# VHH binders against Sushi domain-containing protein 2 (SUSD2), part 2

Target 1, 195 residues: Sushi domain-containing protein 2 (SUSD2), of Homo sapiens (Human) (q9ugt4r445to639)
Amino acid sequence: RLASAFGDPHFVTFDGTNFTFNGRGEYVLLEAALTDLRVQARAQPGTMSNGTETRGTGLTAVAVQEGNSDVVEVRLANRTGGLEVLLNQEVLSFTEQSWMDLKGMFLSVAAGDRVSIMLASGAGLEVSVQGPFLSVSVLLPEKFLTHTHGLLGTLNNDPTDDFTLHSGRVLPPGTSPQELFLFGANWTVHNASSL

## First folded at step 16 (VHH; from n1 with R50V)

Design r1
Fold by ESMFold2, look of step 18:
Structure r1 (fold): chain B 195 residues (1-195), chain A 122 residues (1-122)
Amino acid sequence: as target 1 above (195 residues)
Amino acid sequence: EVQLVESGGGLVQPGGSLRLSCAASGFTFSSYAMSWVRQAPGKGLEWIGVIYAGGSTDYNPSLKSLVTISRDNSKNTLYLQMNSLRAEDTATYYCARHPRWGSYGPDAFDIWGQGTTVTVSS
């Protein structure tokens, strides 16, 4: 099953729920205890030509680790206008190769515009540039059914619980913008859990 | 031609140290995970450890304190540092390439070197 985060950041959960959350900071997109899978993203405002920040935010980085795998971060590249990949917090070069067999994951890069990550569990991420921000897609095999939480929701073929808070409390469908901000803020990454 | 060539084997005293090298050619070494494997006389193959393309390593738990695997991608060379060697470490040591993930499966090595023999003896 597929979930996405793109644009200002617009989210489509694994069960098809759509929402927008204009947070600023680092957030949990997905946690799955089944494989100790963690996907986190950074949301930031854009910068206008007059030097002021936009009112909206978008994703500028995403990081992933599964179990004791290597940690990969993909972020907007300041120098090239494409994507930059960090491995365990150090920038990778793809001068000689377009793919790498890393600990617990397979990484490939296409033309600086798209990064694909396949994890040992069969989970996959695709990251691409979309305007001033990232587009992130996450694909999960069926074994993750009932095992996910975070901003991308609970994968259980029931979208009514996609807005599940860290406490386990479920916000109802049709939640107001104020309540959606609570949901987004609830999934803020704390320093000790940051990838 | 894809090729792996080990070197650095020989006779070493118990308690000694030795570094083996594996020269790779004919493929993009920096993309692949690489392993060391050994075979003692009359025994089966024993996996020593793996080094991934990014430099992370995993080791056979029974050998972890004795060995260190490293790689130099600029020289297309894989290394095995062995310390505190014992008579039971006498073996032929092989370097092996993991297949591309998803192409051949993680349980089979697709390219092997010829091996280099290490003898630990007084």
Scores: ipSAE 0.516, ipTM 0.819, lowest interface PAE 1.7, mean pLDDT 82
Fold by ESMFold2, fold request of step 19:
Structure r1 (fold): chain B 195 residues (1-195), chain A 122 residues (1-122)
Amino acid sequence: as target 1 above (195 residues)
Amino acid sequence: EVQLVESGGGLVQPGGSLRLSCAASGFTFSSYAMSWVRQAPGKGLEWIGVIYAGGSTDYNPSLKSLVTISRDNSKNTLYLQMNSLRAEDTATYYCARHPRWGSYGPDAFDIWGQGTTVTVSS
């Protein structure tokens, strides 16, 4: 199943719930204990073409690790436009190759503006540039059913529990805009958990 | 033409050290995960370990303390460092390429070198 995050930032959960969360900082998009899959994103104000910052935030970086795999971060490339890829916190240059078979994952880059990551579990991540921000898509195979948490929701074919907090508590359907912000803020990445 | 060519084998005294090399050509070495495998005379194949495109490694647990795998992507070369060699380490040593992720294959490795022979004897 597919979930996505794009724009300022707009989220579509695995079960189809739409929401906007205008946070600033690092957030958990997805955690799945089944395979120890972790996807985190950074939300910041964007830089417009005239050099000024946007009023809202959007995603500027995303990082992924599964189990003891290599760690990949994809972020906006401020100097060159497009995307920059970091492997285990080191900038990766694709001068001679467009793909790499890494520990626990397959990484490919299409024309420097679309990055695809396939994980050993069968999970997939696709990252591209949209305006001043990233667009991120996450695809999960069926075995993740009932095993996901984070801003992209709980994948269980029931959107009413997509707003599940760290504690396991579920915010009820019809949650106000203020409560949606609290849900988003609840999934803040702290230093000990940062990829 | 895709090729892997091992070198550095030979006769070594017990307790000695040896570094094997594997020269790769005809493909983008920096994209692929690579392994070392050995075969003692009259025995089956024994996997030694893998090095991924980014440099991370995994080893056969029974050999982990004896070997180190490294790669130099600028030279398209894979290395196997072996220390404290024993008679039972006498074998033909092969480098092998892992198939690209998601490729169908009948075996764990799609390209093999011809091997280099290491003999540990006093």
Scores: ipSAE 0.516, ipTM 0.819, lowest interface PAE 1.6, mean pLDDT 83
Fold by OpenDDE, fold request of step 19:
Structure r1 (fold): chain B 195 residues (1-195), chain A 122 residues (1-122)
Amino acid sequence: as target 1 above (195 residues)
Amino acid sequence: EVQLVESGGGLVQPGGSLRLSCAASGFTFSSYAMSWVRQAPGKGLEWIGVIYAGGSTDYNPSLKSLVTISRDNSKNTLYLQMNSLRAEDTATYYCARHPRWGSYGPDAFDIWGQGTTVTVSS
């Protein structure tokens, strides 16, 4: 099952719900206790090719870890418009290699603007540059049914509960933009939990 | 040509330490997970541990306290530090490459070195 986040930023949950959340900060895209999978994203104003800062926010970094796997962060490079990859907080160089066999994950980089991460659970991430922001796609195998929460929703084939707060409270599908902002803000990553 | 060459083996007294090296060539060493394995005389292969491309490691629980695996990607070299060596650590030690992600353990190797022999004896 596929979920994605892109643009300013727009989200498509695993169950197909579309919404926009323009918060600034770090947020939980996905958590799954099943494998202790964590996907976090940073939303910030972007810098366009002409050097102008965007009015809205978009994803500028994504971090992923599953269990005791390595931690991989993919972020927009400051001045090149490409991607930078960090492994356990250290910047990786892909000048001589395009892939790495890491602990609990497989990392591949294509053309400097696309990163693929395969996890031991079968989960996968695709991160690419799209304009001034990142596009993030998360692919989960069916075993994750009923085991996900975060901005990408609860994977259970029920779109009506995709806006589930950390507390477990569910906002209705017709939630207002103000309430959606609350939903997004509710999934803020605190410093202690930041990957 | 893909090649692994172990070195550093020899005779060591019980309680001693030894550092083995494995020189890799013919492939992008920094991409691959690498393992150390050993074979004692008359025994089967024993997996020692693995180091992933990023430097993270997993070890055989029975050997974890006695060994440390490291790598220097700039030198295309894999290392095995062994401490407090015992007679039962006498074996030929091999470095081996993991060709595929997710395949780890004693049966997941495609390239081996010739081995380096370690003899622990008084």
Scores: ipSAE 0.876, ipTM 0.934, lowest interface PAE 0.4, mean pLDDT 94

## First folded at step 18 (VHH; from r6 with R50V)

Design s1
Fold by OpenDDE, fold request of step 19:
Structure s1 (fold): chain B 195 residues (1-195), chain A 123 residues (1-123)
Amino acid sequence: as target 1 above (195 residues)
Amino acid sequence: EVQLVESGGGLVQPGGSLRLSCAASGFTFSSYAMSWVRQAPGKGLEWIGVIYAGGSTDYNPSLKSLVTISRDNSKNTLYLQMNSLRAEDTATYYCARHPRWGTSYGPDAFDIWGQGTTVTVSS
């Protein structure tokens, strides 16, 4: 099942719910206790090609870890418009290589603007540059049914519970933009848990 | 041509240390996970440990305290540091390459092998 986040930023949950959340900070896109999968994203104002900062926010970095796997962060490169990849907080060079077999994950980089991450669980991420922001797609196998939470929702074929707070409280479909902002903010990553 | 060449084997006394090297050529070494395996005389293959492209490692629990695997991607070289060697560590040691996104560590889990280097632990 596919979920995505793109733009400033727009979210499509695993169960197909669409919403926008323009917070600034680090947020939980996905957590799944099944495999201790964690996907976090950083939302910031973007920088256009002319150096001007955007009014709204978008995803500028994505980090992923599953269990005791390596930690991979994909972020927008400073002033280049491309991608930078960090492995366990160290910048990787892809001058001579386009893929790496990492602990618990497989990393591949294409054309400097697209990164693919395959996890041991079968989960996958696609990160690409789209304008001043990142587009992130997360693909989960069916075994993750009922085992996900975060901004990308609960994967259970029920879109009515996609706005589930960290507490487990479910906001109804059609929740107001203001309440949705609070929903997004509710999934802020604590500094200690930042990947 | 893809090739792995082990070196550093020899005779060592019990309690001694030894560092083996594996020189890789013919492929982008820095992308691949690499393992060390060994085969004692008359015994089957035993997986020692793996080092992933990023430097993370996993070890055979029975050998973890005795071995350290490292790599120097700038030299296309894999290393196996062994300490406190025992007679039962006598074996031919092989470096082996995991195929792309290889997640198994069994004997058939490797696509390239070195010729091996022999370590003999004896007083």
Scores: ipSAE 0.879, ipTM 0.934, lowest interface PAE 0.4, mean pLDDT 94
Fold by ESMFold2, fold request of step 19:
Structure s1 (fold): chain B 195 residues (1-195), chain A 123 residues (1-123)
Amino acid sequence: as target 1 above (195 residues)
Amino acid sequence: EVQLVESGGGLVQPGGSLRLSCAASGFTFSSYAMSWVRQAPGKGLEWIGVIYAGGSTDYNPSLKSLVTISRDNSKNTLYLQMNSLRAEDTATYYCARHPRWGTSYGPDAFDIWGQGTTVTVSS
């Protein structure tokens, strides 16, 4: 099952719920204890092609780790306007290769600044550039059913519980804009949990 | 032609150290995870450890304190440093390439092997 985050930033959860959360900072997109999978993203104002800042925020970086795997971050590359990949917090250069077998994951860079990451669990991420921001897609195999949390929601074929807080409490359908912001803020990454 | 060639084997005294090399050619070395494997005379294969394309390593727990795997992508070379060698470390040592993720091989299979270099630990 697919979830995505793109634009300002707009989220489509694993069960199909759409929402916008215009936060600034680092947030949990996905947390799955089944495989100790963690996907985090950074949201901030973007820089337009004319040099001015956008009025809202969008995703500018995404990071992933599963269990004790290598940690990969994909972020916008200021010099080239494409993507930059960091491996365990160090910039990774693709000088002789378009793919790498890393600890716990497979990393591939396709033409046109698209980065694909496949994790040992079968989970996958695709990251591309969309205007001043990233577009991020997350694909999960069936075994993750009922095991996900974060801004991308609970994967259980029931969109009514996609807004589940850390405590396990579910915000009801028809949640107000104030309550959606609390949901988003509830999933803020703290320094100790940052990838 | 894809090739792995080990070198650096020989006779060493107990307690000594030895560094083995594995020269890779015919493929993009920097993309692949690589392993060292050994076979003592008359025994089966024993996995020593793996080094992933990014430099992270995992080791056979029983050998972890004795070995260090490293790679130099600029020289297309894989290394095995062995310390505090014992008579039981006498074996033929092989380097092996893990297949690319997504092939028909599993992660525990190797698609390319070197021909081996022999290490003898004896007084």
Scores: ipSAE 0.634, ipTM 0.871, lowest interface PAE 1.0, mean pLDDT 83
Fold by OpenDDE, look of step 18:
Structure s1 (fold): chain B 195 residues (1-195), chain A 123 residues (1-123)
Amino acid sequence: as target 1 above (195 residues)
Amino acid sequence: EVQLVESGGGLVQPGGSLRLSCAASGFTFSSYAMSWVRQAPGKGLEWIGVIYAGGSTDYNPSLKSLVTISRDNSKNTLYLQMNSLRAEDTATYYCARHPRWGTSYGPDAFDIWGQGTTVTVSS
């Protein structure tokens, strides 16, 4: 099942719910206790090619870890518009290689603007540059049904519970933009949990 | 030509330490996960541990306290540090390459093997 986040930022949950959340900060895209999968994203104003800062926010970094796997962060390079990849908080160089077999994950980089991450669980991520922001796609196998939460929702083929707060409280479909902002804010990553 | 060449084996007394090396050539060493495997006389293969491309490691729980695997990607070299060696650690030690996204540690988990280096622990 596919979920995605792109633009400023627009989210499509695993169950197909669409919403926009323009918070600035670090947020939980996905958590799954089943495999201790964690996907986090940072949302910031973007920098256009002409050096101008965007008015809205977008995803500028994505970090992923599953269990005791390595931690991979993909972020926009500050000045080049390309991608920078960090492994366990150290910048990787892909001048000599386009892929790495990491602990609990497989990492591949294409053309400097697209990163694919395969996880041991079968989960996958694709991060690509789209304008001043990142586009993130997350693919989950069926075993993750009912086991996900975060901004990308609960994977259970029920779109009506996609706005589930960290507390477990479910916001109804048709929630106002103001309430959706609070929903997004509710999934802020605490400093201690930041990947 | 893809090749792995182990070295550093020899005779060591019980309680001693030994560092094995594995020189890799013919492929992008820095991309691959690498394992050490050993085979004692008359016994099957035993997986020792793995080091992933990024330097993270996993070990056989039975050997974790006695071994450390490291790598120097600039030298295309894999290392196995062994401490407190025992007679039962006598074996031929192999370095082996995991194929791309290889997650197994069984005999079929590796696509390239070295010729092995023999370690004999004896008083």
Scores: ipSAE 0.874, ipTM 0.930, lowest interface PAE 0.4, mean pLDDT 94
Fold by OpenDDE, fold request of step 19:
Structure s1 (fold): chain B 195 residues (1-195), chain A 123 residues (1-123)
Amino acid sequence: as target 1 above (195 residues)
Amino acid sequence: EVQLVESGGGLVQPGGSLRLSCAASGFTFSSYAMSWVRQAPGKGLEWIGVIYAGGSTDYNPSLKSLVTISRDNSKNTLYLQMNSLRAEDTATYYCARHPRWGTSYGPDAFDIWGQGTTVTVSS
C-alpha cells in the first residue's frame, strides 16, 4: 500500500485520505510497532530558485529507521537543488557508488535527486526533489495492516480513522482545516525521539 | 576480475591477538556488506560477523567478545581483529562478500569468497 507527501505539503494516507498540513517542525509520518519502523519528516519554508522563501512549508528532510537498522536521512541540499543523504548523522558521498547495503536496509541514489530505501521488512521509501520541497512515497507490504500510526494514517482500509491522534482519539472525516492543523501538530516529534 | 585475498594468518600462542586482512578488488567495495567466516578442522563453516557498507556490524554472539570487524573503504580492505585467542579458534578464516541486497546468512549468503588464511593457536 502506498502513501505519499508532497508539495505544501499535501498528504495522501495509506487508505487514500487527502489533506494538507503546513506546520513547521519535525513530524511523525509513520510509526509501526510491528517492526519498530519510524519515518519522520521535517517541514520548513522552501527556497525557490530565485532565492525567495515560500510562504508555506514543505518537506525538507526525511529520516527512516526500522528496529536497530541504520538511520538514513534524506534532505534537500543547501543551494544545490539536489539531495543530501546522511547515514547515522554523517553525510554520505555517492561519487563512487550509487547504492549501499546498510544494516537492515538498502540505499540507492539516482542522479542526485532521487533516493530509494528498501527495508528488511519489505517496506520501501522513495524520496525525490520536486521544486523547493521533497516528495516522499512510502510503500508497505500487507503485513503492516492495522499496524501504522502517524500523519500517513492507520493502514486498515478504513479512511474514516485516518486522522487518529497520538492519544488514539479519531477526528472525523471532513475535519476543518484548523482542526487538521492541530491533528498534524499532534504528531510533532519530540527532540528526544528525533532520528 | 572480482577478487578477495585474505592475509595475516599464522601461528599464535593462546591468549594472543591477531589481525587478519582481506583485500578486495574488481568491484565497488564501499557498497557491499562483508562477512568473516571460519572453518575449523573437521567442522563446518561458522559465521563470525558482518560489516555493512556504512560501518555498522553484527556478530555471532558466541564470538562477539573476541572479535572486531572493521573496514577501510579507501583501501578496499576488510579487517578482523581477534583477541584472547584459544585453541578452539584454530581454523581457516575467509572473507566473503554479500551480494547486492543479500545480507541473509542462509544458503547463497555469499557470492564471492577469498582463498582463506589459516590461523593456528597452539602453545
Scores: ipSAE 0.880, ipTM 0.934, lowest interface PAE 0.4, mean pLDDT 94
Fold by ESMFold2, fold request of step 19:
Structure s1 (fold): chain B 195 residues (1-195), chain A 123 residues (1-123)
Amino acid sequence: as target 1 above (195 residues)
Amino acid sequence: EVQLVESGGGLVQPGGSLRLSCAASGFTFSSYAMSWVRQAPGKGLEWIGVIYAGGSTDYNPSLKSLVTISRDNSKNTLYLQMNSLRAEDTATYYCARHPRWGTSYGPDAFDIWGQGTTVTVSS
């Protein structure tokens, strides 16, 4: 199943729920205990070509680790408008290769600054540039059914519990804008759990 | 032509150290995970460890304290550092390339092997 985050930032959960959340900071997109999969993202204002900040926020970085795998971060490059890829907090160069067999994952960089990551579990991420922000897609195999949490929702073919808080409390259908902001803020990454 | 060429083997006294090299050519070395494997006379193959494209390593637990695998992608070279060598470490040592993820290949096969370099621990 597919979930995505793009724009300012617009989220489509694994069960198809759409929402926006204009927070600033680092957030849990996905945690799945089944394979110890963790996906985190940074949201911040964008910079337009005239040097002016955007009015809303969007994703500027995403990081992933599964179990004891290598840690990959993909982020917007500061000066070139493309993507940077960090492996275990060190910037990678792709001048000589377009793919790498890493511990626990396969990393590929394609034309147009598209980064693909396949994890040992069969989970996949695709990251690309969209305007001043990243576009992030996450694809999960069916074995993750009933095993996911975070901003991309609970994958269980029931969109009514996609807004599940850290505590396990579920925000009901028709959630107010104030409650939706609390859902987003509830999944804030703290330094101790940061990838 | 894809090649792996080991070097650095020879005679070493017990307790000594040795560094083996594996020169890679004909492929994009920096993309691939690489392993060292050894075969003692009359014995089967024994996996020593792997180094992934990014430098992370995993080792055979029985050898972990004796060996260090490293790579230098700018020189297309894989290394095996061995310390505190014993007579039972006498073997032919091979470097081997793991197949790229997602290719159709037999189970647990390495797709490219070197010819090996012989290490003898004696005296």
Scores: ipSAE 0.634, ipTM 0.869, lowest interface PAE 1.0, mean pLDDT 83

Design s1
Fold by ESMFold2, look of step 18:
Structure s1 (fold): chain B 195 residues (1-195), chain A 123 residues (1-123)
Amino acid sequence: as target 1 above (195 residues)
Amino acid sequence: EVQLVESGGGLVQPGGSLRLSCAASGFTFSSYAMSWVRQAPGKGLEWIGVIYAGGSTDYNPSLKSLVTISRDNSKNTLYLQMNSLRAEDTATYYCARHPRWGTSYGPDAFDIWGQGTTVTVSS
């Protein structure tokens, strides 16, 4: 099963629900206790050519860890465009190699603007540049069924509970735009949980 | 023409320490996870531990207090530090390369092996 986040930012959950959440800060895209998988993203305004900020926000970084794996962050490169990869908060160089065998994950860089991460559980992430922002895709194997939470929803073949809050409360289908904002804000990353 | 060449073996007294080196050539060392493996005379292979491309390590639980694995990617060199050696640590020590995205660390998991360096612990 596939979920994605792209644009300003648009989310497509694992069960196919679409929504937009134009927040700023760091957010939980996915938590899965089954393998202790955590995926977090940063949303920020973009900068236009005239030096002003965009009206909305988009993803500028994504970070992942599974269990006691290495921690990988992929972010927009400030100076050159394209992507920058951090391993345990240190910038990696790919001038000599296009892939690395890390603890608990396999990292590869393709075409200079696409980063792929494969996790020991079989979960995968693909990150690419989309205009001033990132596009993120997350692929989960079937064993994650009923085990996911966060902005990418609950993978259970039932989109009606994709908007599950931290408390366990489920927002119903047809949730208003105001309630969708509350769902997004509910999954804010705090300092103690940051990757 | 990929090569792994171990060095630093020899005779050491019980209780002593020894550092082994493994020089890598012919491949992009910094991409690969690397392991140390040993074989006592007449015995099977025993996995010691792995160091991943980013520097994280995992060890055989029975050897964890004895050994430290490190790497220097700028020198294409893998290291094994051994402490508090006993006669039972007498073995040939090999460095080995994990295949790209290798899933195991048993003897059949490695695609390139060095020729080994012999360590003898004897009074």
Scores: ipSAE 0.459, ipTM 0.795, lowest interface PAE 1.9, mean pLDDT 82

## First folded at step 21 (VHH)

Design e1 (from s1 with T103L)
Fold by OpenDDE, look of step 21:
Structure e1 (fold): chain B 195 residues (1-195), chain A 123 residues (1-123)
Amino acid sequence: as target 1 above (195 residues)
Amino acid sequence: EVQLVESGGGLVQPGGSLRLSCAASGFTFSSYAMSWVRQAPGKGLEWIGVIYAGGSTDYNPSLKSLVTISRDNSKNTLYLQMNSLRAEDTATYYCARHPRWGLSYGPDAFDIWGQGTTVTVSS
């Protein structure tokens, strides 16, 4: 099942719910205790090619780890274009290689603007540059059914519970923009949990 | 031509240490996960440990305290440091390459093998 986040930023949950959240900070896109999968994203104002800062925020970095796997972070290079990839907080160079077999994951980089990450669980991520922001797609196998939470929602074929807070409280599908902002803010990554 | 060549084996006394090397050629070494495997006389293959492209490692729990795997990508070389060697560590040691996204640890988990280097631990 596919979920995505793109633009400034628009989210499509695993169960097909659409919403926009323009918070600034680091947020939990996905957590799954099943495999201890964690996907986090940083949202910041973007910088256009002409140097102008955007009014809204967008994703500027994505970090992923599953269990004891390596930690991969993909971020915009200087927020001006292109991708930078960090492995366990160290910048990687892909001048001579386009892929790496890492602990618990497979990493590949294409054309300097697209990164693919395959995880041992079968989960996958695609991160690409789209304008001044990142586009992120997360693909989960069926075994993750009922086992996900975060901004990308609960994978259970029920879109009515996609706005589930960290506490487990579910906001209704007709939630207002103000409440959706609070929903997004509720999934802020705490410093101790930041990848 | 893809090739792995082990070196550094020899005779060592019990309690001694030894560092084995594996020189890789013919492929982008820095992209691949690499393992060490050994085979004692009359016994089957035993997986020692793996080092991933990024330098992270996993070890056989029975050997973890005695071995350290490292790599120098600039030299296309894999290393196995062994300490406190025992008679039962006598074996031929092989370096082996994991295929792309093929991270299992059975005999069929590797697509390239070295010729092996023999370590004999004896008084």
Scores: ipSAE 0.872, ipTM 0.929, lowest interface PAE 0.4, mean pLDDT 94
Fold by ESMFold2, look of step 22:
Structure e1 (fold): chain B 195 residues (1-195), chain A 123 residues (1-123)
Amino acid sequence: as target 1 above (195 residues)
Amino acid sequence: EVQLVESGGGLVQPGGSLRLSCAASGFTFSSYAMSWVRQAPGKGLEWIGVIYAGGSTDYNPSLKSLVTISRDNSKNTLYLQMNSLRAEDTATYYCARHPRWGLSYGPDAFDIWGQGTTVTVSS
């Protein structure tokens, strides 16, 4: 099953729910206890050619860890364009190689500023550049059914619980803009859980 | 073309330390996970540990306190540091390359092997 986040930022959950959350900060896209999978993203305003910020936000970075795997972050490169990949918060070079076998994950970089991450569980991430922001896709095998939480929703073939808060409280899909912002803010990354 | 060459073996006293080297050539060393494996005379293969492209390591739990694996990508070289050596550590030591996207630690998981270097621990 596939979920994605792209644009300003527009989210499509694993069960197909669509929403936009124009937050600013770091957020939990996905947590799955089954494999201790954690995916986090940073949302920021875009920068126009004159140096001013856009009014809306989009994703500028995504980070992933599964169990005790290496921690990988993919982010927009500020001055050179394209993507940077960080391993345990240090920038990697891909001038001599387009792929690496890391602990618990396979990492590859392809043309068009596309980064692919395959995890030992069978989960995968694809990250690419789209305009001033990132486009992120997350693919989960069926064993994750009923085991996911976060902005990308609960994978259980029931979109009505995709807006589940950290506490377990469920917001209905017709949630007001104010309540949807509370859903996004509820999944804010705090320093203790930051990747 | 693709080659792994171990060195640094020899005679060492019980209680001593030894660092083995594995020189890699013919492939992009920095992309691959690499392992050390040993075989005592008349015994089966024993996996020692793995170092991943980013420097993270995992070890055979029975050897974890006695060994350290490291790599120097600028020299295309893999290292095995062994401490507090005992007669039971007498073996031929091999470096081995994991296949691209290989997570198995057994001998069937490796696609390239070195010819080995022999360590003898004897008083």
Scores: ipSAE 0.482, ipTM 0.801, lowest interface PAE 1.8, mean pLDDT 82

